# Ledger of designs, part 20: VH-VL binders against f9uss8

Target 1, 221 residues: f9uss8
Amino acid sequence: MVLTDIEYLLSYLEAHHVPTIKKKRHTYLTYHGLAEHYTYVLKDGIIKNSIILQDGREYNLSYIAKPDVISLLRDEVSRSTDQPFNVRIESEYATFYQVNRVAFWKYVNSTPELQNYVKNYYRKKLSENILRLQRMVMNGKKGAICAFIYSLVDLFGRKVNEGILIDFVVTNDDIAGFCGISSRSSVNRMLKELRTDGVITVKNHKFIIQDVSYLLDQIAN
Below, E stands for the ipSAE of ESMFold2; O stands for the ipSAE of ESMFold2 at other seeds; V2 stands for 0.75 times the mean of E and O plus 0.25 times the DockQ between their complexes.

## First folded at step 5 (VH-VL; framework fv_romlusevimab)

Design rc1 (at its last look DockQ between E and O 0.07; V2 from the best seeds 0.00; counts 0 for: pae O 11.1 > 2, placed apart)
Fold by ESMFold2 at other seeds, look of step 5:
Structure rc1 (fold): chain C 221 residues (1-221), chain A 122 residues (1-122), chain B 108 residues (1-108)
Amino acid sequence: as target 1 above (221 residues)
Amino acid sequence: QVQLVQSGSELKKPGASVKVSCKASGYTFTTYAMNWVRQAPGQGLEWMGWINTNTGNPTYAQGFTGRFVFSLDTSVSTASLQISSLKAEDTAVYYCARVEEDFWSGYDMDVWGQGTTVTVSS
Amino acid sequence: SYVLTQPPSVSVAPGKTARITCGGNNIGSKNVHWYQQKPGQAPVLVIYYDSDRPSGIPERFSGSNSGNTATLTISGVEAGDEADYYCQVWDDSTDHVVFGGGTKLTVL
């Protein structure tokens, strides 16, 4: 069986008996701006990256919903160990491999397969950040909400008879933070407009996307 | 089956305290905030506030910021309402009701407990 | 401080249509939920998000919301519909839930 890059990384960490930690929903793994000596690799669960703005608001950047390295922004020669993001657990629990940052890079530097993982990781993150920048720069508030909802399809979407079920809990505060919208009320109003337009429906307190084409039409590209 | 089961009715004297419990089953307790709603005899529904079931952070409606305390025991999926220094006007039925937190939430209360009657008299 | 106003009572003959109103400033911009409460029982959600029915609620229950008025409509009223009905919104400016005063539906 040919291992994917992430499967190789996980197998490598298991073979080296890298310890794990477990965190519960809505607790933080790391905080923006605080020193951290570990590289964390998500084993299972869902996390959200965010930063704290100067006015104290949290600005949400992305979800990580599959095994992946939380951040590779700091390498073994970096002077600063400051974390680039707050990392909050969004699933009921999440489990992380906890490996010393310098040791992690020693593994990478000695292992061609891990070097490939890191190269692909950076390419993937660059692509994701370019798309995020496009969403923020090219859209108004409604377009940003549509882009965010569409991004949930790849992460949490499940096809059902009525459309695409988003099988994940996202609060109005979370949406506001992802879309740069200042209040829950603005989010609630725009979501009500999408419901009234037949784009989204609610069934048993979960929403279903009924008109993906409408979402795509609202997104600048 | 999703269910909220409340503790039994209580008869109390003025000045006593009471604790009403609300046991959740059939769903993940921490994905729904728990509301408390009061209904005095012959009167309408009065929202008392809610508690975030993940963080334990309560929000109290105006008029309920003193003698009323919301608490949780997440290990047994139970929310509780404690009322201290009971007064005759605290005689009411007390309901728990859940609200889902998601980006579409309109804060509808889809599941209610059966109610707990608290009677305060000499 | 947001206020919802309901008529205290409504009487309707069996088989006719009952309309229960819920008034509020710009209530059309809010999601309105409706609860049925029979004597000695807990409230039951019958309409949410202005017009959606939970599973198990008959199609004769419907809702609308525009301007300053939301309306719960019960067509083909049956004796079993006799209850108190409450509207409810969430006021995002205060982070508070608000109930209407309730409307007693009497089926004559």
Scores: ipSAE 0.006, ipTM 0.525, lowest interface PAE 10.0, mean pLDDT 85
Fold by ESMFold2, look of step 6:
Structure rc1 (fold): chain C 221 residues (1-221), chain A 122 residues (1-122), chain B 108 residues (1-108)
Amino acid sequence: as target 1 above (221 residues)
Amino acid sequence: QVQLVQSGSELKKPGASVKVSCKASGYTFTTYAMNWVRQAPGQGLEWMGWINTNTGNPTYAQGFTGRFVFSLDTSVSTASLQISSLKAEDTAVYYCARVEEDFWSGYDMDVWGQGTTVTVSS
Amino acid sequence: SYVLTQPPSVSVAPGKTARITCGGNNIGSKNVHWYQQKPGQAPVLVIYYDSDRPSGIPERFSGSNSGNTATLTISGVEAGDEADYYCQVWDDSTDHVVFGGGTKLTVL
C-alpha cells in the first residue's frame, strides 16, 4: 500500500521513537506568543486553534481533526519560537508526538518524503487561509455562521436519515469565536432562525444539516 | 440552587377565578420559558402551554384558550397562571416547569414547582 | 397531532430490570425525555436527550431511542422506584410539548 505523506510522517516518527504526550479536553497544548521548543504532530484527537484578543474574547481560527503538524509557521532554524496561536483540545483526549523543533527540521531536510509533506502542508495551509479570509470578508454575520456550519461537513459530517449529522459538539461561544460575533445571544438568535427555516436542527447536542443548498447560497452571497 | 416555588392550595367556588404563582430563583429567569402542566386527580400530565419569559409571548395548548392566562412579573422572577370562570373540571394540581428556549434545547423540563392544588366545589 | 403511547402499567420483581416503552411514529428522530412521579410529588426528570442522566439520578436508570420506540430501562429495581413514568417530546410540526399517557411501575 502507498502511504500518504501524513502516514509517512507518522510512521517516521514511530520508527524514531518520538515520545508522545496526552492532553485532556479543554486544556491547552500551547499558547499564542509563548516560547516553545517543540514541534507537535497530532496523532489522534481534535484541537482548536485560536488567539485571545485584548478584550478577553477568543477568536477561533480552525479545527485540526485528523493527524497533521500543529504549526510550521515560524523560523525553522531557531531553538525555540513563539507559538502562532493557542491550541486547545476539543476531543475527550488528544495525543501528540513531541519533537524537538531543530530535530524535526533536521529530519525534514534529510528526508525527501518529509520534504514533500512540508511542501504540501504549506500549499494546504495557504489554501485554507485564503478560504478563511473569503469567509470573513464576503458574509454578514448570519452568512458567516452558515459558512462555518458548512465547513464542519468535511471535518465531522456523517450522513443520517435526518440529513447530515455534524458528529461533534460545538457551543454558541465557539461559533461566536469562529464567526467574529461579539455575543453568544446573537449566535443563538441566528441559529434559531435557521432552525425555523428548516436549514438545521438538533439531535443529542449536535447539528443536523437539513438544507445544504441554503448554507451554500449564503456563502456565495 | 435552582428552585420554582408555587403559591399555596386554593379552594374555590364554580365561577370564581384563581391565580397560581410560580417564583423562580437561582438562575437567569429570562433564559427559560415557563410551562404550565395540569394533572387532574388520577390522571396523567397535560401540557397547558408556556410563556416566553424574555418576550412575554404565551403559547396555549388546544383547549386552554380563553379562560387560562399566563403572565409574568420579571422584576420578581414570577410566572402566573390565571383561571377564570372556574368549573368543577378545573380541579387539579397545577405545576410550573421550566424549559430552556435555547437553540440547543431538547425541550426537557429539568426543574418543576411543587404543584398547587386547585379544588373547585360547590 | 403527535401521539406518544405508553403501556398503562409494568410490574417487576425487586432486583430485576424494568423496561418502559414509549411508542411514536419515527420517535427515533426526536429527543425523548423521561420523568418519574411518585405519589403526591412533582415529576422529576430522570433521562433527557434519549439517554442522558441528570446529576443525582442513579446509573441504573438508562434510556434508548430508535425507530418507533424509546425505552426507559431501570436495572436492579428497588421499592423506591415505584412511580408513574412519563415520556415527553417536542413536536416541531405543532410547536407543542407532548407527554405520553404514563406508565405505573409496580415493584412486587
Scores: ipSAE 0.369, ipTM 0.694, lowest interface PAE 2.1, mean pLDDT 88
ESMFold2, look of step 5: ipSAE 0.208; ipTM 0.670
ESMFold2 (binder alone), look of step 5: mean pLDDT 95; pTM 0.962
ESMFold2 (binder alone), look of step 6: mean pLDDT 95; pTM 0.963
ESMFold2 at other seeds, look of step 6: ipSAE 0.005; ipTM 0.434
ESMFold2, look of step 7: ipSAE 0.165; ipTM 0.655
ESMFold2 (binder alone), look of step 7: mean pLDDT 94; pTM 0.961
ESMFold2 at other seeds, look of step 7: ipSAE 0.005; ipTM 0.548

Design rc2 (at its last look DockQ between E and O 0.41; V2 from the best seeds 0.00; counts 0 for: pae E 12.8 > 2)
Fold by ESMFold2, look of step 5:
Structure rc2 (fold): chain C 221 residues (1-221), chain A 122 residues (1-122), chain B 108 residues (1-108)
Amino acid sequence: as target 1 above (221 residues)
Amino acid sequence: QVQLVQSGSELKKPGASVKVSCKASGYTFTTYAMNWVRQAPGQGLEWMGWINTNTGNPTYAQGFTGRFVFSLDTSVSTASLQISSLKAEDTAVYYCARVEEDFWSGYDMDVWGQGTTVTVSS
Amino acid sequence: SYVLTQPPSVSVAPGKTARITCGGNNIGSYSVHWYQQKPGQAPVLVIYYDSDRPSGIPERFSGSNSGNTATLTISGVEAGDEADYYCQVWDDSTDHVVFGGGTKLTVL
């Protein structure tokens, strides 16, 4: 059977009896700046990467909503073992393979299929970082929100009769943190504009994108 | 079933303290902020502020700094309002009300507690 | 600090339409919520986001918001609609909730 890169990684970890851990919603797997000796691979659940600001707001970097490695910014020879960002559980639970950082890289270095996973991982993360930079730097507040909403399609989107349902609840605080916007009320006002213009609608605390072209028109190309 | 159940009515003398509790059930407590709203006899609704149930950070309306303290006990899904140095003008019904945090939130208060009457009489 | 103004009272005959206004500078740029409060009871949300109804609120309750005025409309008014009604917004300049002064609806 031909496995995708991530399926191969998960099968490899299972075959090597890598232990799993489970964390509940709104607890942290890792914290920015604290030493960490493990590489974590998401088995199931949803997590958010962030840095917490002095005023208690989160500066949000990304979601991981499908099996994937949490971070590969440190290798087996790195002098620092500091975690690059906070990892918080956003689903009711999330389950992770927990593997020693040095051991993980030994697996990769000896296994061509895992090397391919790592190459593709870096390409994917680079592309995601470019899109995130566009959201944060090239747009006004409305454009940043539009870019963020559009980015949720790949993570949580599915087609429904009314448009594209984003099958995940995202709070005003989370949106503010992803978009670099200082207030929840500013986010709410801009979302009301999008609703009034027929771009999005809300059902059961989840939004449905009705006009994707409008979102794309607001994003700096 | 989602509900907010408040502690019973209180009769107090000026200078005393009171603690009003609001116990939540039927939902995930930390996904909704908790507001406190005062209504003096014959008067309208007056927003006192709110507390973020995920972070514990309170926000107080103008005029409600000092003697009014919001607090949480997340282990029992309970928000509390403490009023110290009670004055006659603190006589009112005190409500808790939740506000959902999502990107659509316009800060509508969809569920309210039954209210707690605090009477300050000398 | 943002101010919402409501008429202190509105009277309407049974079966007719009641309109309760909520005035505010540029209130059309806010999301307006409406609460019904009967004597001795907690407020109940009847309209949110200008015009949406929570589950259990009859279709005869409707809302609109534009310019400097939001309006709660109750068609086919019944004696059971007799209550105080409050409008509410979030004021982003202060990060505070603001209530209107309330309107007593009397059904004659």
Scores: ipSAE 0.006, ipTM 0.494, lowest interface PAE 12.8, mean pLDDT 85
Fold by ESMFold2 at other seeds, look of step 5:
Structure rc2 (fold): chain C 221 residues (1-221), chain A 122 residues (1-122), chain B 108 residues (1-108)
Amino acid sequence: as target 1 above (221 residues)
Amino acid sequence: QVQLVQSGSELKKPGASVKVSCKASGYTFTTYAMNWVRQAPGQGLEWMGWINTNTGNPTYAQGFTGRFVFSLDTSVSTASLQISSLKAEDTAVYYCARVEEDFWSGYDMDVWGQGTTVTVSS
Amino acid sequence: SYVLTQPPSVSVAPGKTARITCGGNNIGSYSVHWYQQKPGQAPVLVIYYDSDRPSGIPERFSGSNSGNTATLTISGVEAGDEADYYCQVWDDSTDHVVFGGGTKLTVL
């Protein structure tokens, strides 16, 4: 069978005996502004990207929930680069390939299949960020929460008898950070409204989307 | 059965310290934040703050940001309140109460400890 | 900070309906919870999210919340309902819990 470009990257790293590291829940792989000599590739687990704003607030940017390179935002030749994000482990554990940054780009530059991965990576990330900006900037707080919940379907969604289960625990603090909402209570109030309207429900500490059309209607076009 | 069992009542002199413990059982300790609530004799309920049992990060209400320290021992599912430099006005019943860490939570306290009476008298 | 106002006491004859109010500026935009505290005992949650009843609380306990007033209603009041009752919200501007001052229910 034909390997996807990420499957090719993972098999390439295994064939070159690239070491892995394992990190536990709520520890950090990297911090914004830290000089880093490695490129990390998520092998298994779930991570969250965030930044610390000038006023000290933490703003959540994205989850990575499937194998992917953590970040390729800096130049291809430097031995080290400043990390653009904080990266925190959200699963019980996460495993990363740890590859020397110069060696990583040497692999890419010598391997057409890895070059294709990198091109697709940039296209994917740009598209995701454009859509994210459209959904979040054009909405009020309720619309931002609806947009965020909808975005979880592709990451963690699974069909069940009751609707679409989001098979991942997301805290109110995390939602507040993704949506730019100042308080946990504001998040709770808006989620109470969605529950009362039959849009979402909770089972086993995870929420289930029962009316996806409602979420889409609350999101600015 | 879900329970919060607090340590026994204490009689202290002004200037001493006291540690009130609250042991949780019958549920996953880290899925609920732990609140501390004070009730002086004949008075109403006064929220002192809470501690996030996932992160260990405390939040203190105004007026409780100095001599009051919340802590956890997750290995025994126990939250603790330490009060230092005790004053006569610290005489009260101290309750622990849990709040669900869920997007549905309206911050209702569904389970309370039995209360610990701290008496400060010289 | 946000203030909840309760009457200090309410008296009701057995078998009648007691109404305990909790006043607050635009309290209808909050989720209101109610606690019963009998002498020498810890508080017990009797109503949460304005009107929902925990398992084991009799159906004669009910709640409502709109405008500037939340109300705990106890129909068919019994002597065993004598207690102090507290309303509570979360104030999202301070991220603090706020309790009302409490209402002593007396069954005559």
Scores: ipSAE 0.005, ipTM 0.461, lowest interface PAE 12.1, mean pLDDT 85
ESMFold2 (binder alone), look of step 5: mean pLDDT 94; pTM 0.962

## First folded at step 6 (VH-VL)

Design ae1 (framework fv_adalimumab_6cr1; at its last look DockQ between E and O 0.02; V2 from the best seeds 0.00; counts 0 for: pae O 17.4 > 2, placed apart)
Fold by ESMFold2, look of step 6:
Structure ae1 (fold): chain C 221 residues (1-221), chain A 121 residues (1-121), chain B 107 residues (1-107)
Amino acid sequence: as target 1 above (221 residues)
Amino acid sequence: EVQLVESGGGLVQPGRSLRLSCAASGFTFDDYTMHWVRQAPGKGLEWVSAISWEGGETDYADSVEGRFTISRDNAKNSLYLQMNSLRAEDTAVYYCAKVSDYFEYYYMDVWGQGTLVTVSS
Amino acid sequence: DIQMTQSPSSLSASVGDRVTITCRASQGISDYLAWYQQKPGKAPKLLIYAASTLQSGVPSRFSGSGSGTDFTLTISSLQPEDVATYYCQKYDSVPYTFGQGTKVEIK
């Protein structure tokens, strides 16, 4: 059978007996600005990337909910090894391959299939960051919230009788951090509007999207 | 700034009814789920009831279900607890409380000072 | 229904001592756990939500930890104004049950 890029990477790491580590919900794998000499590859679980601002607010960047490399912003010749963001575990547990950063790049540089993974990784991350920038700068607060909720469909979406279940708990604090909104009351008010208009509902702390077209209509394009 | 003030407590005989009120100020009342929590003299806290921000969903502790009714009037910024068929075990200080956010957290960040209900013959 | 058991039921400590209060849920509640402080004759005050998140305006000597079934409230350096009864509360689903309380006194 033909392995996807990430399947190839995972099988490669297993064949080389790369050790794994396991982290609990709401603990941090790494912190923004601290030196780190490992590359981490998510094996299982869900994590959130963020930066904590000087005033204590958390600026959330993305979720990683499928096997993937946590960050490749630094390579084997980079002069700085500072981590670009905080990585917090959002699932009950997450498991990571822990590989020395220099060793990881030696694997990549010697293996054409891993080189292809890295090329696709950068293209994917560039595209994701462009969309993230668009969400933050081209929408008002309501549009940003709608864009964020819609973006969760690919990560956590599951069809149910009531609509599309976002099968993951996302808090108002998380939404505020992803959307650059400093007021939790603004997030609450906009979620109330979406619920009242029949666009979303909440069951067991999880969103169900009932009107995807309404979400898309609120997003700048 | 945020304030909750309970009223309507007092001495009442078993089997009678009493209506508690909670006046809210300093926040947008209809954005938040509200709770009643009671505390018998010298005892711990006991959750009694909750009502959603628009009033469409209500929940009750087993000990009061069928006897107590929670309601709200968002135009008057008021929360109510209608207590019917009162029993001696309902003797307590009754607090109203506001939740912090209505979707993800049902914990209570602002409490009133309470109103005492005494049920005795 | 899920029971919430606090321990100890009471404790006495000196000013400056580290105080630890535990709360145990009979079934898993993830991190849907709050801690409240109640001083004699007053309404409860929220200290901690989401098991470990400090409410605004609460002194940093208070901290919370835990997930699932076992939770801890810690006062790193007990102060005279911390004399109170402390309650945990689950809020994962109905009912929103409180623990029995832990009375903290200064000896």
Scores: ipSAE 0.005, ipTM 0.561, lowest interface PAE 10.7, mean pLDDT 86
Fold by ESMFold2 at other seeds, look of step 6:
Structure ae1 (fold): chain C 221 residues (1-221), chain A 121 residues (1-121), chain B 107 residues (1-107)
Amino acid sequence: as target 1 above (221 residues)
Amino acid sequence: EVQLVESGGGLVQPGRSLRLSCAASGFTFDDYTMHWVRQAPGKGLEWVSAISWEGGETDYADSVEGRFTISRDNAKNSLYLQMNSLRAEDTAVYYCAKVSDYFEYYYMDVWGQGTLVTVSS
Amino acid sequence: DIQMTQSPSSLSASVGDRVTITCRASQGISDYLAWYQQKPGKAPKLLIYAASTLQSGVPSRFSGSGSGTDFTLTISSLQPEDVATYYCQKYDSVPYTFGQGTKVEIK
């Protein structure tokens, strides 16, 4: 049987009877800065990672929309157990495997296939963070929005007659947080400009991308 | 309907032991962290102890650590608090409470009605 | 350990008044704060979690705000059924400390 890294991890967790927890939309799995004794693995659902700054601003980091480990920024030898970011449920429900942090790293350290998963996890997350940095640092506001919308294609994109449907509801607040934009009204104005220019349309609260090349042209470098 | 029912309270002399039980129904018990919280008559709420969903992690308030032991039996949907070396200041209504199905948030969405423990000579 | 201080200890207000209760943490706890209502002779009831998120079934006249060290519970229009003692609770880390409580009464 040829299993992908994530399929192996999921199979391993099931074989070890790792329990699951279930969370509702717009509730939090974890909060930045709280002590955390568990590693979580997304089984089903969609979550959003963010940091809420002391002044109340939210900086959104990423979505996780397929089974994956939520975070490995803290390892088994870290003196701090603090969760590195907030994790909010964006789907109606999300289900997570809950495994003790020490136990998880014992599994990894004894299992070459899980070591390979962890190595590839860090490579993948580094690549994703480089792309996120590019969006936030190297674009103007409109360019950041275009880059963000384009990034949703891999996560939620589906071909339809009208273009590429982003099969997920993303709010103006979420976009503001991903793009470093201070207000939802600024986001709304820029989205209306993209709609007027024939780049996107909105149907049933979801984006349809009609001109992908325009989005790519707005992305720095 | 989610229900938590405490039992095992009563009048007891200082220095003796008592075991409280909390029977859970209407939800998947082993998915949830559980708490004990107490309230002395006419006083505020005091967190006592917590136990993780599988029972492997326990936490205690300083005032009870070393004397009280929280435990759970997931096969019986039951939470327990073993209280040893009881003191007069342990006199309180003891509530069991569950956290929501929203993990890592130790706010308690369902509470039992409590069981009174009176420690007096 | 982080201390939780509520103020006022008690208050009296008329039906329809705006009521404000504050809770201060001795150190930052981000938004990991819950508010509970306890009516006489009853178990506590969760009102608000994550400082500002209203629990299902709680009337919209209740609201919460704050982050870090300073938090506020507001009842926009006090009703007779809101006579209770209100508690804040931190849950950022152990211990999961409650405030001393604020008793709210109708004049």
Scores: ipSAE 0.000, ipTM 0.408, lowest interface PAE 17.4, mean pLDDT 84
ESMFold2 (binder alone), look of step 6: mean pLDDT 92; pTM 0.937

